# VHH binders against NADPH-dependent diflavin oxidoreductase 1 (ATR3), part 22

Target 1, 247 residues: NADPH-dependent diflavin oxidoreductase 1 (ATR3), of Arabidopsis thaliana (Mouse-ear cress) (q6nps8r221to467)
Amino acid sequence: KPDCFLKMTRNEVLTKAESTKDVRHFEFQFVSSTIEYEVGDVVELLPSQNSSVVDAFIERCGLDPESFITVGPRETENSSFSEEMITQIPIKLKTFVELTMDVTSASPRRYFFEIMSFYATAEHEKERLQYFASPEGRDDLYNYNQKERRSILEVLEDFPSVQIPFDWLVQLVPPLKPRAFSISSSPLAHPAAVHLTVSIVSWITPYKRTRKGLCSSWLASLAPEQEVNIPVWFHKGSLPAPSQSLP
Key: E = the ipSAE of ESMFold2; O = the ipSAE of OpenDDE; V2 = 0.75 times the mean of E and O plus 0.25 times the DockQ between their complexes.

## First folded at step 14 (VHH; framework vhh_7nfr_2)

Design p1 (from n2 with Y111S; at its last look DockQ between E and O 0.55; V2 from the best seeds 0.00; counts 0 for: pae E 2.5 > 2)
Fold by OpenDDE, look of step 14:
Structure p1 (fold): chain B 247 residues (1-247), chain A 122 residues (1-122)
Amino acid sequence: as target 1 above (247 residues)
Amino acid sequence: QVQLQESGGGLVQPGGSLRLSCAASGFTFEDYAMHWVRQAPGEGREWVSDISYSGGSTYYADSVKGRFTIARDNVKNTLYLLMDSLKSDDTAVYYCAKEGDYWDESYGFDSWGQGTQVTVSS
């Protein structure tokens, strides 16, 4: 459960027009409960995924976005689910995918390819997937998948004969996670606001694909007039590492 | 718990060589690509090099290409960085970094060591 919700009140570019970098100053206000924080504390924001990408994923998987599903909690080592969360409430499939499944930014691991191989109907695809899942193919998998930052959707599109049941997809697809940022504002100066200084992430892959950070790019695209409510979590302390360029 | 511990840093003259090591524990080492990242004084962190799971693929920043060699020993759970022809501009704290599952933000590594200081000075 989020600590509270924020809405953006300012989106300002700090870098010069001639710069290749895009750094922005974001201001947010609390729309629900106000959380106490200190300068340098961390706020995690849950980003929204591109709706068209989510639609494409659902279509690729042969699913009905308007269907209602009941999904139990994912058993993770850190999963402390209250008994109340065990109640399976029906939710639209599209909504579930949007809020819980990272189909846009996260790259699948080797195990995903292994499972794909079991659900491939084209022999050549099956063989390739088995290769990627094998020790011999690990380095090639790295080059194909991780270095290129391929998404779940992109990988599935490359293997059109693969049809994975939704119950498996829920387990295999990395969960959508919030992204952490350092708070740049002081509550003394801005008691009802949170400010962030964010470098908008964009990079080029070895095969010359342009990739963008899910959360930073999403934030950059937001206008205060949209009044988007953003679920957030606050943490004490600082980020383990400063901002850096992606290779 | 994931642990990364760098070693091998020190003071060296220009043109000299150093070998950095990173001892890894708390995760299946061979299941993750590993990276070296450095931070010079007053500068942001800079990616230096990465190596694939078995070491079959290696990548380098242009600034170190031809001079540095990344390697790994999956039996020993150790990452290496061989640094030759060192320059003053190579002075930095060098960090071992574990790749994360998400690659879409500026600090897309999920674990870092404490770093080891490399100083190149005449």
Scores: ipSAE 0.612, ipTM 0.845, lowest interface PAE 0.7, mean pLDDT 90
Fold by ESMFold2, look of step 14:
Structure p1 (fold): chain B 247 residues (1-247), chain A 122 residues (1-122)
Amino acid sequence: as target 1 above (247 residues)
Amino acid sequence: QVQLQESGGGLVQPGGSLRLSCAASGFTFEDYAMHWVRQAPGEGREWVSDISYSGGSTYYADSVKGRFTIARDNVKNTLYLLMDSLKSDDTAVYYCAKEGDYWDESYGFDSWGQGTQVTVSS
């Protein structure tokens, strides 16, 4: 599904310690195949989620990480038998969650709270979830959930009586999405390499929780010797103006 | 097609007031939090304020708190920024921004207006 894989070869902090910003220079090499690009093209990287958070999500939902699941796509008029057969092979539940379900950074949508209310067994939790799902509770939901940048796991931990079937979780948990960055290297100066200059996104929520951008902080945590292969997609042209993830 | 159109900018003396408006179309306005973001000459974009879905909760950057008021009219699909006690430091292009479905470095504000210039001359 990715265009290719990259491996990080350098991670250098560019900003001084007293700065409120953290800016990094990252260098990558192609792993097995090369993609032709130009300076200023865009690369999308699929971040890895913290495995301990994924494990906590699986445990909180009462799921077996070693169980096998099959998730079939909806048929299209031009679906190939090979594609459908591949997507329907058994996959470990933990692997599926790690790669496809954003349990660490995305906030759940309003409909998630509505479904949670159907599966809550504690009365006070069901009433609070119903309130959040109602028109009169919308602003309180915004303050609780979106403004605080709560993750799926954090919401589930706040409502411990809720037990949602995995089929619902697959539909309702936001998908893990790649993040886009402008390429700062030239293949003329650095053949077979990709360089990025990345600001590590961080902010403090109204309730004093420190939040960090999933991909930028994950990249900052990598060391070149770890041999992590990163799935990537290349796009020619300009990156749309980035929105800083601020309150 | 999501469209955001700011208006109401202009030249004002320090201590003066302005009211910015942002007309929104192409999406269900009341389902999204809305933001004001500004960009001073030669600087990056700075978040100014946001407002909840129904308008009951508002947040402000420290630099504008107590002087600016964000408001929305979900009947007219319009976002407002009421600016009082303006200072030279408030000189910037002001953008209306729609919050997206995700909050990270690639997803956050997924739609922007063209901006309206506010100039505070002393």
Scores: ipSAE 0.433, ipTM 0.766, lowest interface PAE 2.5, mean pLDDT 83
ESMFold2 (binder alone), look of step 14: mean pLDDT 80; pTM 0.805

Design p2 (from p1 with S54Y; at its last look DockQ between E and O 0.70; V2 from the best seeds 0.00; counts 0 for: grease 25.1 > 24.2)
Fold by OpenDDE, look of step 14:
Structure p2 (fold): chain B 247 residues (1-247), chain A 122 residues (1-122)
Amino acid sequence: as target 1 above (247 residues)
Amino acid sequence: QVQLQESGGGLVQPGGSLRLSCAASGFTFEDYAMHWVRQAPGEGREWVSDISYYGGSTYYADSVKGRFTIARDNVKNTLYLLMDSLKSDDTAVYYCAKEGDYWDESYGFDSWGQGTQVTVSS
């Protein structure tokens, strides 16, 4: 559960127009509860995924975005979930995908390709997937998948004969994770506000594809007038200096 | 728990060579690509090099191409960086990093070592 929700009130570009870098100053206000923080503390934001990409994913998987699903808690070995807490609340499939499944930014791992091979109906696709899942093909998989930062959707589009059941997809697709940023404001100077200085992440892949950071690019695209509520978590401590974009 | 420990740094003259090592534990080493990242004083972290699972593919930043060589020993769970023809601009703390599932913002790597200092000075 998020600690609270923030709403963006300012989106300002700090870099010069001639700069190849895009650094921005973001201001947020609390819309629910106010959380105490200090300068340098960390806030994690849950980004929104591109709706068109989510729609494309749902369509590619042969699913109905308007259908309702119930998801049970992951049986972790140690979770004595009392039977009473299994309140299976129905949720719209599209909403579930948007909020929980990273179909836009995360690259699948080897195991995903292995499972794909079991659900491929075209022999040539099956063979290629088996190759990627094999020790012999792992380095090639690296080049194809990780280095190019291919998304789940992109990989599935490359193998059109693969149809994975949704219950498997829920387990295989990396979860959507919040992204952490250092807070640049002081609550003394700016009561009930949170400021962030964010470098908008962008890089070029070996095959000359432009990739963008999910959260930073999403934030950059937001306008205060949209009044988007952002779920956030606060943590004590500092983040290490941000890394430059990795090729 | 994932642990990465760098070693091999030190003081070297321009044109000299160093070999860095990174000892990895707490995970299946061969299941992850590994990276070297460096940070010079007053500057941000800079990606240096990466290597695929079995070393079949290697990549380098333009600033180190032709001078640095990344390698790994999956039996010893060790990552290496051979640095030749070192320059003053190579002075930095060098970190071993394990790749993560995400490549945006600070989540490109899910684990870092403590780093080893490399100083290139006459």
Scores: ipSAE 0.479, ipTM 0.789, lowest interface PAE 1.0, mean pLDDT 90
Fold by ESMFold2, look of step 14:
Structure p2 (fold): chain B 247 residues (1-247), chain A 122 residues (1-122)
Amino acid sequence: as target 1 above (247 residues)
Amino acid sequence: QVQLQESGGGLVQPGGSLRLSCAASGFTFEDYAMHWVRQAPGEGREWVSDISYYGGSTYYADSVKGRFTIARDNVKNTLYLLMDSLKSDDTAVYYCAKEGDYWDESYGFDSWGQGTQVTVSS
């Protein structure tokens, strides 16, 4: 469902060596189709997750990366089912995780901890998960999970006795979402190109962990020589909401 | 519809105090951590403080530690920021922000208020 694909043609550091910030100029070209845009429009890019982290998640959950699965849309109790055609094409489990499940950057919700408690076999892990899911543990859960920006994989690794069925993981792991950036190029000055000026997001948590924005750091790691096709969507107007780091 | 409305800003002398309020509606307030963020003239937004779901934990930027106090009232669905020992560098629009699920440049906070102006001038 992407509007098209882009590939990177330039990655330049704009900030001076003595600056504490890392700001980059990125240039992209269209791969197979072009889309008309205007200066100030927004492009959303679907980030690529680190393959070794995805592999670690699959191994941690006791799953077979080469197995084939089929999944449908999630239902909610407050929404009428949207009747849309679903293609019944099986996909590899690894491919599904890589493209749709944010196992590297999003923090799990409280309900994830409750479900983990049902699947924990070590008593101390079950008790801690039940505490986190309880009203008495809510503020401690904030400190452990949200304030430290723990990912799904990091939480699962802290509770090694937990083995959640894949059906639950699909429902509870936050979806991998595109990240939005303002387009800095004009198609009048740069036909068939898209330029972005991106601040590379990083912060340090209370326990001194360095966290990086998934998409900005991934873009910074790409070289123009690489053949990476990036799924993108174009929109008019400003970003949905400003991002900012938490301490 | 999530709605956040800040109030309590104003003009104060250096060394003065202000108390900001943020009225929240359209969501279950106690289910979310809440934040204060500020934007000085010509600057980007700067995180100021956050508070856990029931107020048991609070965190502050180094620039405001010891001078600012964050609090929440889950009965009144209201977030507060008590600002003491104000200095000119504290001049900014102050925003109340509701926490989201994604910790990335695009998904940090899912809702913001319109802001309230704080001006510290001699």
Scores: ipSAE 0.526, ipTM 0.821, lowest interface PAE 1.8, mean pLDDT 84
ESMFold2 (binder alone), look of step 14: mean pLDDT 82; pTM 0.820

Design p3 (from n2 with G108A Y111I; at its last look DockQ between E and O 0.72; V2 from the best seeds 0.00; counts 0 for: pae E 2.4 > 2, grease 24.5 > 24.2)
Fold by ESMFold2, look of step 14:
Structure p3 (fold): chain B 247 residues (1-247), chain A 122 residues (1-122)
Amino acid sequence: as target 1 above (247 residues)
Amino acid sequence: QVQLQESGGGLVQPGGSLRLSCAASGFTFEDYAMHWVRQAPGEGREWVSDISYSGGSTYYADSVKGRFTIARDNVKNTLYLLMDSLKSDDTAVYYCAKEGDYWDESYAFDIWGQGTQVTVSS
């Protein structure tokens, strides 16, 4: 559960148009309640995934975006009593994917390729997936998947005969995670507001594919005063610097 | 318990060489790509190099290409960085890192070592 919600009130480009980098000043206001913070504290924002990409994932997997699902807690012997007390309500499949499953940025691991191989109906796809899952193929998998920063959707599109059941997708697709930023405002100078200075993450992979950071590029796309409530969490202290390791 | 421990840093003259080591334990080392990342005082972290699971593929930042060599020994669970032709700009704390599932912003790595200081005096 988020600490609160923010909405953007300003999106200002700080770098020159001819610059190779894109740095933005963002301003946000609290929606409803405020959280006490200090300059240099960290806010985590849950990014919105591009709806057309989420729709493409749902279509690629042969799923109905308007269907309803019920999600229960994971079963363990240690937590059996809590399951008896839980009341679950249904959620639309599309809403569940949008909020919880990183289909746009996170790369799948080797086990995902193994499971894909069981659901491939084209022989050349099954053979390639089995190779990737094998010890002999592991370095080629790294170059194909991790070094090129392929997303779950991109991998599924490369293997069109694969149809994975949704139960497997929920277990294997990495969760959508909030992204952390240092707060640049003071609550004394800017009551009920949060300011961020953000470098928009973009790079080119070894095979010349352009990749964009999910959260930073999404923030750059928002218009001020747009009615988008952003779930956020506040933490004391500073964060590690963002990675810009790709050439 | 997953642990990464860097060693081999020190003070060196420009043009000199160092070999960094990173001892890994608590996970199946050969199942993960490994990275070197560095951080100069007051600066953000800079990715330096990475190496595939078995060592068949290596990648380097332009700033170190041709001077640094990454290697791994999956029998000893150890990652190495051989640094030649060191420059004052190479002064930083060097960290080894285990690759994670995420690659955007700052979440590309699950685990970091404590780092080892490399200082190139001029």
Scores: ipSAE 0.447, ipTM 0.781, lowest interface PAE 2.4, mean pLDDT 83
Fold by OpenDDE, look of step 14:
Structure p3 (fold): chain B 247 residues (1-247), chain A 122 residues (1-122)
Amino acid sequence: as target 1 above (247 residues)
Amino acid sequence: QVQLQESGGGLVQPGGSLRLSCAASGFTFEDYAMHWVRQAPGEGREWVSDISYSGGSTYYADSVKGRFTIARDNVKNTLYLLMDSLKSDDTAVYYCAKEGDYWDESYAFDIWGQGTQVTVSS
């Protein structure tokens, strides 16, 4: 459960127009409860995924976005779920995908390709997937998938004969995670507000594809007039200095 | 416990060489690509190099290309960085990093070492 919700009140570019870098000053106000923090503390924001990408994913997988599903909690090694949390509440499939499944920024691992091979109907696709999942194909998989930062959707689009059941997809697709940022404001100077200084993440892949960070680019695209409520979590401590570019 | 531990840093003259090591534990080392990242004083972290699972593919930042060599020993669960022709601009804390599942913002790397100091000075 989020600690609270924030709403953006300012989106200001700090870098010069001639700069290759895009650094922005964001201001947020608390929408629900106010959380106590100190300058330098960390706030995690849950980003929204591009709706068109989510729609494309749902369509690619042959699913009905308006269908209702019930999904149990993921069994993680560290998850102790109370019996009360086992209550399955019906949710729209599209909403579930949007909020829980990262189909935009996370790249699949080798195991995903292995499972894909079991659900491929085209022989040539099956063979290629088996190759990627094999020790012999590991380096090629690295270049194809990790270095290019391919999303789950992109990989699935490259193998159109693959149809993975939704229950498997829920287990295989990395969960959507919040992104951490250092708070640049002091509550003493700015009561009931949170400021962030964010470098908008962008990089070029070996095949000359432009990739962008999910959360930073999403924030950059937001206008205060949209009044988007953002779920956030606060943590004590500091983040290390961000990298100038992603490898 | 998942852990990365760097070693091999030190003081070296310009044109000198160093070999950094990173010992990995607590995870299946061969299942992940590994990275070197450095941070100079007052600067942000800079990606230096990465290596694929088996070491068949290596990549370098332009600033170190031709001078640095990344390698790994999956039997020893160890990552290496051979640094030749060192320059003053190479002075930084060097970190070993494990690739994450997410390739953006803070999740590009999910495990970091404590870092080892490399100082290049005459």
Scores: ipSAE 0.561, ipTM 0.825, lowest interface PAE 0.8, mean pLDDT 90
ESMFold2 (binder alone), look of step 14: mean pLDDT 79; pTM 0.793

Design p4 (from p1 with S106P; at its last look DockQ between E and O 0.57; V2 from the best seeds 0.58)
Fold by OpenDDE, look of step 14:
Structure p4 (fold): chain B 247 residues (1-247), chain A 122 residues (1-122)
Amino acid sequence: as target 1 above (247 residues)
Amino acid sequence: QVQLQESGGGLVQPGGSLRLSCAASGFTFEDYAMHWVRQAPGEGREWVSDISYSGGSTYYADSVKGRFTIARDNVKNTLYLLMDSLKSDDTAVYYCAKEGDYWDEPYGFDSWGQGTQVTVSS
């Protein structure tokens, strides 16, 4: 559960127009409860995925976006989930995908390709997937997938004969995670507000594809007038200095 | 617990060479791509180089291409960075970084070492 919700009140570009870098100053206000923080603390924001990409994913997988699903908690060894919280609340499939499954930014690992091979109906695709999942194909998989930062959707689109059941997809697709940022404001100077200085992540892959960070790019695209509520989590401590875009 | 420990840094003159090492433990080393990143004073972290699982593929930042060589020994669970023709601009703390289970913002890594200082000065 998020600690609270923020809405953006300012989106300002700090870099010069001639700069190759895009650094922005974001201001947020608390929409629900106000959380106490200190300058330098960390806030995690859950980004929104592109709706068209989510729709494309759902379509590619042969699913009905308007269908209702029930998902139970994973019995993890550490799941202190009381039996009482296992109330399976029906949720729309599209909403579930949007909020929980990273189909836009996360690149799958080897195991995903292995499972894909079991659900491929075209022999040539199956063979290629098996190759990627093999020790011999590991380096090629690295180049194909990790270095290019291919999304789950992109990988599935490259193998059209693969049809993975939704229950497997829920387990295989990386979960959508919040992104951490250092808070640049002081609550003393700016009560009930959170400021962030964010470098908008963009890089070029070896095959000359432009990739963008999910959260930073999403934030950059937001206008205060949209009044988007953003779920956030606060943590004590500091993040290391932001890294440059990783090619 | 994932542990990364860098070593081999030091003071070197321009044009000199250094070899950095990173000892890895707490995970299956060969199952992850490894990276070197550096941070100069007053600047953000900069990606330097990465190497694939078996070492069959290597990549370099333009600033170090032709001068640095990344390597790994999966038997010894060790990552290396050979640095030749060092320049003053190479002065930084160098970190060994482990690739995560999947790509994620903002860094794409899930673990770093403590770093080793490299100083290039006449």
Scores: ipSAE 0.634, ipTM 0.855, lowest interface PAE 0.7, mean pLDDT 90
Fold by ESMFold2, look of step 16:
Structure p4 (fold): chain B 247 residues (1-247), chain A 122 residues (1-122)
Amino acid sequence: as target 1 above (247 residues)
Amino acid sequence: QVQLQESGGGLVQPGGSLRLSCAASGFTFEDYAMHWVRQAPGEGREWVSDISYSGGSTYYADSVKGRFTIARDNVKNTLYLLMDSLKSDDTAVYYCAKEGDYWDEPYGFDSWGQGTQVTVSS
């Protein structure tokens, strides 16, 4: 499904250690096959999620990480996939969550809270969730959830009586998405390499929670020549301007 | 398709006032928090303010607190930024931005407009 895999060969901090900003120069090599790209093209990288957080999500939801599930097509109005049928090969539940469900860097939508209310068994939790899903509670939901950048796991931990069936979780948990970066290298000068200049995303929420960008922080944590094969996709053209950290 | 169009920028003297507007279409406006972000020449983008779904909660960067007011009209699908006591440091292109589900780079906002220029000079 990915165009190819990359392996990091260099991770250089460009900013001074005492700076409040962290900007890195990354270099990657193609692992087994190369893709021709042009200056100004974009590469998308699929980040890895923290395995301990994935394990905590699976345990919180009362699921068996070693069970096998059969994957059907997931349709989104924002992205269309090939007409070809997805293969019906069983996959471990933990592998499915790790690769497809963003449990670490996306906040649930209001409808998720509504569905949680139907599966809450503690009366005070059900009432709170119904409030969040109501017109009267919408601004409090924003302050609780989106403004604090709460993850799916963090929300579920705040409502311990809620037990949502896995079928609902698959529908409602945001999908794990690749992140896009502008390529800073020329294939003429560096024929088997991809270079990126990346600002590491970090900010502090109103309640003093430190939040970090999933992909940029993960890349910063990788050691050069570490045996991690990164799935990537190449696209023609440049990115829209990236966002800045929110206070 | 999501569309955001800013207006109301211009040239103003220090201490002056402006009102920025952002017309939104292509999505259910009231279901999303909205933001103002600015970019001074040669600088990165800087978050200015955001507002909750119905407008009951607002947040401001320290540099604009007490001088700027964010507001929204969910009937007209319009976001506003009322700027008072403007300073030369407020000179920037101001962008209206729609909240996204993913809160990291590059998905911090899933849409924004083309911006409106605000210039504060004598």
Scores: ipSAE 0.578, ipTM 0.840, lowest interface PAE 1.6, mean pLDDT 84
ESMFold2, look of step 14: ipSAE 0.563; ipTM 0.832
ESMFold2 (binder alone), look of step 14: mean pLDDT 80; pTM 0.810
ESMFold2 (binder alone), look of step 16: mean pLDDT 81; pTM 0.815
OpenDDE, look of step 16: ipSAE 0.582; ipTM 0.836

